# Ledger of designs, part 22: VHH binders against Proteasome assembly chaperone 1 (psmG1)

Target 1, 272 residues: Proteasome assembly chaperone 1 (psmG1), of Dictyostelium discoideum (Social amoeba) (q54wb6)
Amino acid sequence: MFGFEIQPVRSRNWEIEEEEDQEVVSVEIPKPSISFVNDNYKLEFNNNNDTPFNIIVSTNGSPSIFVKGCFESNQFDEIADISYSDIKPLKTTNTNTVLNNKCTVYRHKIEKSMIFITVQYDLPSERCFGFTELVLNTFKNVSQVLVLDKILNTHYLSQNYTHPIPPFTRAIFNSLFKNDYSLTPLESSNIIENLSASFLTICQVKYIPACSILNLYESHLNIESVQSFTPIVKSIYPQLFNNSSLKQEDITSQFKLMINALNKRNDKGMYM
Short names: E, the ipSAE of ESMFold2; O, the ipSAE of OpenDDE; V2, 0.75 times the mean of E and O plus 0.25 times the DockQ between their complexes.

## First folded at step 11 (VHH)

Design p04 (framework vhh_7nfr_2; at its last look DockQ between E and O 0.01; V2 from the best seeds 0.00; counts 0 for: pae O 8.7 > 2, placed apart)
Fold by ESMFold2, look of step 11:
Structure p04 (fold): chain B 272 residues (1-272), chain A 121 residues (1-121)
Amino acid sequence: as target 1 above (272 residues)
Amino acid sequence: QVQLQESGGGLVQPGGSLRLSCAASGFTFSSYWMSWVRQAPGEGREWVSSINSGGGSTYYEDSVKGRFTIARDNVKNTLYLLMDSLKSDDTAVYYCARYIKSGWPTYLDYWGQGTQVTVSS
């Protein structure tokens, strides 16, 4: 058949509606704030430091229990807090600080390039990029980020438990991070949305090596899930474990105390 | 091969608007988070905005919130950035980027060539 003009199939054009005339009544995603404990830290970190920092971010649960129990508290300076106006800190005893609902920034006294950020509140996915941006803009010269995170076992697989017995660990890292540590990569098709995702994304943009260690666990924490971070962190940062005076028995006892407190809160809902 | 091609940049006066596009090919676009990043002259790259694979969650750097809108069309395999109320500080090359994938490899880093946005100042 010849002689007819064939019109091309027209694709729909995408057009974003302008927001310029929208009324101000809308829900804005809350912004994090960082508050340094003194002006010397504030001045130090406002400058570009010559010495790059290594940052360990630990999320709520087993990652933060690991950090708070595995290292001697007298080896750290508390240098800042990262807060949201709608997340209220809780008063706790020294033995129960895992329940404090805070994000505290620590600096190692001897390994002064080492920054720890213990995120002991649950951070919704929509806030994770803003949180990550605050951290990486505050500590401008960052050489590496390690995220200690978790994923619930049932979210890892559908309904059948044919994978290795939880708790176990997986890693996801950007192209700049060299896996010289025999880390097991997270299997294909899993999706990461929380702080692990936001740090990996922004670190890739900023040319910062980044790795997230994901503990796959059941909903009730056990000590093995906390302990699983030890060999990994020791292999990546062995200097953090030099000259430790804490005995394993004391570390184990601290883990058990924090695990029991967190499990009790989760089972009963007694705290807030 | 994965390909990302940005377009829609140009010269605009302060307070003006631009719409950036990024045409994607060579991968399953609807399965990936996408981001816009920018690089001003003499500066490092700066994250601007991200959108999840389905388009239901969007994330913005503080200085662009309320002025920029990220969107995607998974039928046309195209990422967009609507930029309103432009300021001289927004002058940069804007890049479309794909990343954040589980499994191995987890570090696929595909960038476009960029599109220049210049606010006349």
Scores: ipSAE 0.021, ipTM 0.505, lowest interface PAE 8.4, mean pLDDT 77
Fold by OpenDDE, look of step 11:
Structure p04 (fold): chain B 272 residues (1-272), chain A 121 residues (1-121)
Amino acid sequence: as target 1 above (272 residues)
Amino acid sequence: QVQLQESGGGLVQPGGSLRLSCAASGFTFSSYWMSWVRQAPGEGREWVSSINSGGGSTYYEDSVKGRFTIARDNVKNTLYLLMDSLKSDDTAVYYCARYIKSGWPTYLDYWGQGTQVTVSS
């Protein structure tokens, strides 16, 4: 039971070195911004340096329906959105529904230290560190970070790892995370990328325990992939499940709705 | 006491078919994920297929995809493996196994005695 030491990586600045006498164009990646639903939340988080926060980040690689299930149970408040100035919302052809560019921040209604963040778009690697910094700067006293993510089984095998027996989940965590939850560590950190890598690395530098829970996906998303996170999160944060309002059946129901919607729209990226 | 008993193995020619069964007792069968695992002579145990509690989701090793079908009857407390287009490389002792309900990732905690499958001309 050991954590990985991940080396910090700087945000990618695109520097095009052209031949001598050509104009060097440096393109800076825009920084993300957080927009609170009201000013009270902004004030609260700016002034509350002593409150510890537990942050769960759901990546686009992991089913956001887990958090949605929690939300639909009326356990969370939407408190903010994270956006990029250069990333515009995608809309469906028939509705004004925003797709594949939403990052929403939730706060548990009772457990005020619990923060959920859903990232429902692919965030390129060069933007991941900026995202992580924004989150960790917003919530100044972070006790722990969990990242819900995935690894494709094909990718897992391509790295010459031992093939796991489905259903399978692995964890990767920095050296500060205490694995008191009987999580099986990922065999190697080499395949970790994007938000998982970003959070693990920056949290290590900032002395924050961090763990990424990785569901190993087959060729398609199924309910078991979604359900796999619940027992793990329950083990780590049992207080989220003390209230009977959060039920696995609700998550399952939401998943079915999502799948049905995806099938109808032929857009699998809508809720992932 | 948890018990798993495999049956249906035998000698078959290449291209042939077999149906394996696993009778489960001593636990709530419908509440557990199940798996088939095989072991060829001189080799380690190899995962073949898994099925969720309700039977709605199935998983297969790449080498058996399209040829093998895992199924279950929760009323009869029986796990099945339908094997079509058998190859010589499929020769092994096939085990039925139960997944644990706790811990991550899940692993197999109970095994049957196995049934021999031999594919030979």
Scores: ipSAE 0.009, ipTM 0.268, lowest interface PAE 8.7, mean pLDDT 77
ESMFold2 (binder alone), look of step 11: mean pLDDT 87; pTM 0.888

Design p05 (from f02 with A61E K101W W104Y; framework vhh_7nfr_2; at its last look DockQ between E and O 0.01; V2 from the best seeds 0.00; counts 0 for: pae O 13.0 > 2, SAP .743 > .668, placed apart)
Fold by OpenDDE, look of step 11:
Structure p05 (fold): chain B 272 residues (1-272), chain A 119 residues (1-119)
Amino acid sequence: as target 1 above (272 residues)
Amino acid sequence: QVQLQESGGGLVQPGGSLRLSCAASGFTFSSYWMSWVRQAPGEGREWVSSINSGGGSTYYEDSVKGRFTIARDNVKNTLYLLMDSLKSDDTAVYYCARYIWSGYPLDYWGQGTQVTVSS
């Protein structure tokens, strides 16, 4: 199965044709920055001698919850945060508290080549390419990128009655990605946007295989939506699960902790 | 469509026992945390017990600990509440409820089943 080639949507806003008289207030889009929690990590990733990285990027909502919830907290090292000068992620003094409105970079403790990036806020489309570039420039040797994403598109679901009953997933991947996992392709690439579009496109240019897994049903946060990623990620990266005694009950428990933390904050808007 | 239907309620004497059942349909039952909630006359809904997806973890309100047992059969898509040593204070409409996600919030409820404990 051949992947889709996604071309970057040239935001017309950057080509403001200098019409002579209008002071084009060049609204400079703030660039993202990465801050490592340990200087040693920074040095490690700047070194070209590293084994190729597999990067999993999850968007806000069920994808990010999946990434954090499907693995025990002790299986990950938090290694960095990605921030914007004009976006203030939520911070807490409690390291055990799950936060939203944050972009965190994790490294798997056992599978050290596995990098997880959870974007727990809405990233505007105009910032997605900068984000992607930052990630790929930080991790220079990347073997593959997986984007976990979601699409709530009533038009998509209503127009095609051949879809299974939600929740279900579809995949879209660039031409370099080998679909050896029997992923069901997205019927139309036109609905892809933001981080999925950005990573697929830039990875194509950089000759990095990339795939986006899309949950096409998320009217509200539920366990089925989050769990929809499990069989797919397991098929692609079985090594993440082989040494894990993680049971479904454990996953659910982790999700409970996350939800409880959100509840305490009375901040549900991002996930529900 | 998500459906929850409670049954097994009734009139019992203090010290008696009841077994409530909740039949679930319209969703993957085994994927969801479930709970029992009760509402006494003139009072708000009160959480009674919760059970995780696999049934390995159970949680109880302090007032029912040691007396009530929550269980589930994921093959039969059924939630249970075994109530022993019933007290007058246990009189309420008992609802089966599904967690939208793990332990919070509850999104679907049954119609409830009346439990009356009276001498």
Scores: ipSAE 0.000, ipTM 0.254, lowest interface PAE 13.0, mean pLDDT 78
Fold by ESMFold2, look of step 11:
Structure p05 (fold): chain B 272 residues (1-272), chain A 119 residues (1-119)
Amino acid sequence: as target 1 above (272 residues)
Amino acid sequence: QVQLQESGGGLVQPGGSLRLSCAASGFTFSSYWMSWVRQAPGEGREWVSSINSGGGSTYYEDSVKGRFTIARDNVKNTLYLLMDSLKSDDTAVYYCARYIWSGYPLDYWGQGTQVTVSS
């Protein structure tokens, strides 16, 4: 019968014992906004609840390099941008298309149910729920979400202290997603607090099948990390690979170009 | 075996307050994000609030922001939802949930606690 009254630090409604120093500072979490490239897209998504969409979200780094290098740019319509007032876009070059600090939403021109969201800024864990809520409130009829993501191998905990040499992949998916693709689940000892986690959580609440593909990598990006997504995405969405005019050599060259740009931005001495 | 047990629901007048509690066992509570989810009569489930593992970051859906406060006690393995300025629209069953999992995705929900706001 102890009356433990736990008061939030920000509440003035409760009595608390104050000290001269404060142990916490209140910080507002920035909210994202979405801007459609024209009113036709805005009208379509606000009024068309019968259109089923599949969403592929790619986080910064190897996931976004995979999306931008594996598919021809002419296969997509840019339909929207998701921005934060405190994250400013960067100027881009052909060799630096993944260092633009932007989040662009694309729609596949032929497979029009496919929406791609390339998150090319780093999103701190505290912003992930707000970002996910914006996406899933914007696209009202979502049939499935696939998140392409990554985790540094030093944060990875194996079941038996054995695993393939990085890079390799693991999957985490909610109870609604059917693993008909022989994906290797992430071991239960691992804790994630990233965009994959927020999508899986909110999708579970909204009854949306969701899966995240996590690329486990060493301290710097290599081409195998990017290439590891290809067979997985092809098995889940084979239609995305129909009638591609890109040769594998061209895809590989684009991967290498973007990988070099990212590795240049990351001082290799920082990954000791 | 993961267990979540909600309590503290009840009948309140509009403008009133309630404090919900969720006792957690069977997992390392301090390692996971926790959430409150609610379901009003005749409606689907709605995300209400989340808190990170350390308690330093809190998130709220727009309709409850400024009125609800999520908190956690990692020593007592207990999640809280302080609800102030309650409205009739807040009438629902409130569930405690673990949504940031570290392995195979599992649906960990409590049994729920009823909150009823009536004039």
Scores: ipSAE 0.005, ipTM 0.345, lowest interface PAE 11.5, mean pLDDT 77
ESMFold2 (binder alone), look of step 11: mean pLDDT 83; pTM 0.838

## First folded at step 13 (VHH; framework vhh_7nfr_2)

Design q01 (from f02 with S102Q; at its last look DockQ between E and O 0.11; V2 from the best seeds 0.00; counts 0 for: pae O 9.2 > 2, placed apart)
Fold by OpenDDE, look of step 13:
Structure q01 (fold): chain B 272 residues (1-272), chain A 119 residues (1-119)
Amino acid sequence: as target 1 above (272 residues)
Amino acid sequence: QVQLQESGGGLVQPGGSLRLSCAASGFTFSSYWMSWVRQAPGEGREWVSSINSGGGSTYYADSVKGRFTIARDNVKNTLYLLMDSLKSDDTAVYYCARYIKQGWPLDYWGQGTQVTVSS
């Protein structure tokens, strides 16, 4: 039912001739900044060095839709935003808050150790590492990082299937993460990008367990793609679902609304 | 073909300094993040340091922070690791490696250069 083609891409260039690349001019990459909503939150996190935090980072598109739609809005406190001085919002006439290009930090009201970071745009690769460091330095004593992300369906190479049928998820994790959740590893020939790449790498060196859950990225989002995260996140963090008053129907409805909004928007660009 | 060649390793006393170099060829060096990784005998590979494409951002493992400095010369297609205040625990084969353009993982590695810190 899904109408995309699989185009195998190698994650490593050792098997292919190196393409002639244009020389890249060195550009200074500004550091990201985090702004807390109020001083109370700032003080709390500055002084709370002993509290372990679980961080869930969701990239734009289906991962962020999942995070925002799967949980009640009143279950979260917006505590901060992360920005770059040189990044401007995508030009759009859509005023829907779901499509508002921002990086927002939430704290779960019940599960106080759970920090959610939604990124509503694609960060340039050069900025991903700085972003990761900011997050990990801001929230002390990070116990685990989960990145909800996507793999481009046109770049996916399946070793197990001639033509895999989506939706499905794959996971990639650092050596510190224990796969007690029967996550299917991403095939090694596939490429991991941007935030997932940065978090996995930096978490590895900082001795933080980290895992990226990847679903197929589609030009046009569908409900199946968004829902693909549910069983996995539920398995890893069941407590996030236990206190929810949302009915499945409500969640599905929220997904549909957001999906429709994003599909209607049809601007897949990056921040400039 | 992508090639990475490390040099500058050797025997040094504790407290000494070394400068490692990695000569890169076969690709647009300035377009890639680079890394130093080391492997001690009987141990797994340990990340040491990374540097972004332009050289403006550097990252270090805690074990080497404050002692090691990663740098690059994009005109010379060379990656450097300045190693100061060397310790016995720094004894390892040091590899330079390239990040894929998309971010992760490291896709090409040099042959490595041996660093031995011993009195």
Scores: ipSAE 0.009, ipTM 0.302, lowest interface PAE 9.2, mean pLDDT 78
Fold by ESMFold2, look of step 13:
Structure q01 (fold): chain B 272 residues (1-272), chain A 119 residues (1-119)
Amino acid sequence: as target 1 above (272 residues)
Amino acid sequence: QVQLQESGGGLVQPGGSLRLSCAASGFTFSSYWMSWVRQAPGEGREWVSSINSGGGSTYYADSVKGRFTIARDNVKNTLYLLMDSLKSDDTAVYYCARYIKQGWPLDYWGQGTQVTVSS
């Protein structure tokens, strides 16, 4: 006997339900779309080029706070948005930009092979593969993907009796990514069904090196959870930190503003 | 020794159906996510479908949604791909693949089974 679907619905005849599921038209999972800010970018990415892109994807929360606060806004061109018809963008003030409910694609002005995708909405697991397909079909010549992600400390499973004090980081990477950076692998008892998983899957299929950095954090964010990404990203892409005129206190101030905004939303019972 | 052996490929006419099987041995099959990947002649590899360890979550590439069904039997240690409404663009070698749990990438690959859709 073969089963195509596992359902909580009880039935005396599993085979009959399986046949009915096979004949039923499933509701389509919402598909993402990408909108370039101008046609020049759309034409550029449709052309083949000899120089591959490096993509940094930051998920909602501390990963996107890190990206938006660590680099000067004048270092990037906004080139596109990735949207879903059922996810509405929010208008924000300068102090609450982290709550905009948008996914914005940036290109570094000097390191033009560097693409940043700040995903400031939450994606349920069923949408992650479609999102990843859109990104990797849009940016066809990709040399490496780095996913900056998070896992809530209460969901973390240690294989050892020792439990380190959050925040700390773990890594998941495919066989094409060389861990020359002394990253600590995530313990195999942890199972993820998020953007890290979908990027690692599709990148492996497409022969693209990929690594996900998972920050383990408390439910109420502190600045250390955001700052934990800095040494790792600096180790992997040191060129992003050259020639910056940003003062550390300005970076710290931006992190605090965005963390405070996100923590206020978390106090209302919503995560971003 | 980890082994993945695909079977069930063949020549079919457009609109036809095939069921692919992948027999797994040498590891705890029910603990791993599994995937189908295909490669058409002269083309790069294309992700087709993935299924979680328990079989409760399934994922499909847009190109196969509504036509293909991934399933697993954790008692028989077998992964399946039911392919309906086949078209010429589905012609490819189909690979069964296992995720590496620590990295969640695909690492262990079967030998592949040829699917040819032609009249």
Scores: ipSAE 0.455, ipTM 0.807, lowest interface PAE 2.7, mean pLDDT 80
ESMFold2 (binder alone), look of step 13: mean pLDDT 85; pTM 0.865

Design q02 (from f02 with S102R; at its last look DockQ between E and O 0.14; V2 from the best seeds 0.00; counts 0 for: pae E 3.1 > 2, placed apart)
Fold by ESMFold2, look of step 13:
Structure q02 (fold): chain B 272 residues (1-272), chain A 119 residues (1-119)
Amino acid sequence: as target 1 above (272 residues)
Amino acid sequence: QVQLQESGGGLVQPGGSLRLSCAASGFTFSSYWMSWVRQAPGEGREWVSSINSGGGSTYYADSVKGRFTIARDNVKNTLYLLMDSLKSDDTAVYYCARYIKRGWPLDYWGQGTQVTVSS
């Protein structure tokens, strides 16, 4: 029995190949831009690349709530924003900095090699590579990237078909990142198409150690999901916790405030 | 053993076209995401394009959008890069690379094929 086989194609007409592919027919994908808060930061990152940076990227939801609540704003300098022309910022208050639809870049005031990028808007998969390119072209001489990310419980596939009890975490990392932290690898049956995937891809190409921590959670966010990042980040970057003046009860209160605001918005969406 | 062999490179004039091919063996090609990566002389590596296992999702670096097309043939276990409107900046060694299963980090690389766009 002989089936149809695809003949070698000599034509390189992009429109013809798009129709044959039928999966690559799109309009222009929006590009991100970065705006530094002053020219001193812009000059520093363009001309002074001797000191390696560690970058922590936190995605929308529990990862960014963790970063915002675990560290007081006075521990950071806001150095830049990463924006899209079609994503409009929202007004926020001191009591809730997580519902702002912004991506803000921070530098730790004491551990000045530490860059935090809090992505507080959702990025569809088609934008993730462009976002990652912008970050890694802007911040040269990167020694390590840690992505704090999430995956909805209904999308998770276990190796043994046993549903684990949330909240729990999984890790995926490139060959350059040494797992000296007893991280539990993500089961190979799982598919990722998020910022974790794009950072892992481009970091591998650029010879940058990279690790993604994926928090599995329910659609109604609980505090344990946010708190699950603490021991992992403390293990990888203990220096971030030596200079903190925050008490655990203050951190817990900040987490609860931001979680309540996020859950309240989602609950109102249910009744519209 | 996983093997990736690139071919189809060569010398072309600006504005010209090339089709790169990557023959895959030693693994179930249709289960893996694939990527093209390039390296120009004296430069670091640059990600070019990626495609999911079924071919339904494709991703491109800004520098090649609208000019390059990634494609795959899961029957012949072959990855393609169709390159149109070539520029001198596209001169590089082009590598075929495989992800660690289902969109995880890249783990296997071919030997590369030279593309030279001479003006």
Scores: ipSAE 0.395, ipTM 0.782, lowest interface PAE 3.1, mean pLDDT 80
Fold by OpenDDE, look of step 13:
Structure q02 (fold): chain B 272 residues (1-272), chain A 119 residues (1-119)
Amino acid sequence: as target 1 above (272 residues)
Amino acid sequence: QVQLQESGGGLVQPGGSLRLSCAASGFTFSSYWMSWVRQAPGEGREWVSSINSGGGSTYYADSVKGRFTIARDNVKNTLYLLMDSLKSDDTAVYYCARYIKRGWPLDYWGQGTQVTVSS
């Protein structure tokens, strides 16, 4: 188990702004695009199916590894990709397909009301809101959004709390989300950014219940970091696990392979 | 220090109009999403409207859609809420609130301004 170094962060936004008050020149940000695998899927989602569905968004790192390792091959169909014209994949020497950064949309084969979106790279902060809007505008009649995300230990404010042994999870929800899953709230002094922040914010204004589940872990991934999502996701969607033909041993093996591949990378998985 | 100060509330008859203002200071106003939230007596806080940093995108609760207009002046560091066709159910304390920069949740709130709609 890797050492978990927690560094205090400033909790007041005005203190953060004092550091950031450099006038950033407004650059035009291209809009993201979604490409469906086939016309049937496109038509299906354009026809405003009255059936509510849930969207689970997984960010780069342990969340995406978790989703792909548990569900991708046997339980879900790939239905679309999301891309930015100005973002290029990281150049890596690793031939593992896990490191081929993609933003992919999946649909559960049986429970068609379940949509998964895996983001296998760090989306620049400036593009997060556009991404969120694209998703929410494309998929109508969303009942709720869950974002599986992470906070690195260096970003976690811990001065006033006794911390459990990492990795552990915290959650933050918009006002519409009902915490029926006994999720532990993220301490208010911590700041949510990037995709979690964008989804929570936009979902709030669109009247969509949304929750971000944040895995707190160090920069290096381990099996515990990936597996920490299991109890929570099982609580929310037990059917994903009960109906799975995947063996636990196989899932664990896949996790290990992906973790090893990612830990060998000398980059943070960001698109440039 | 971040400060938000609401004004413009008051007593109005049903069908009347009010204009709320929120003066912002202590931060780069133009960099933040802003929101109006209201709280009626004995009820929880209810989201009313939000506006993005540049003012190009606005969002409304269904209860106020078509009647209320959110706007901002980034030069004056002021958030506005134009309230038309007011109803008794609109009676509440109205708060101006700031979103965390590129983030979540709402982190700073004003003291609120009372809006009372009564015949």
Scores: ipSAE 0.347, ipTM 0.664, lowest interface PAE 1.1, mean pLDDT 80
ESMFold2 (binder alone), look of step 13: mean pLDDT 83; pTM 0.848

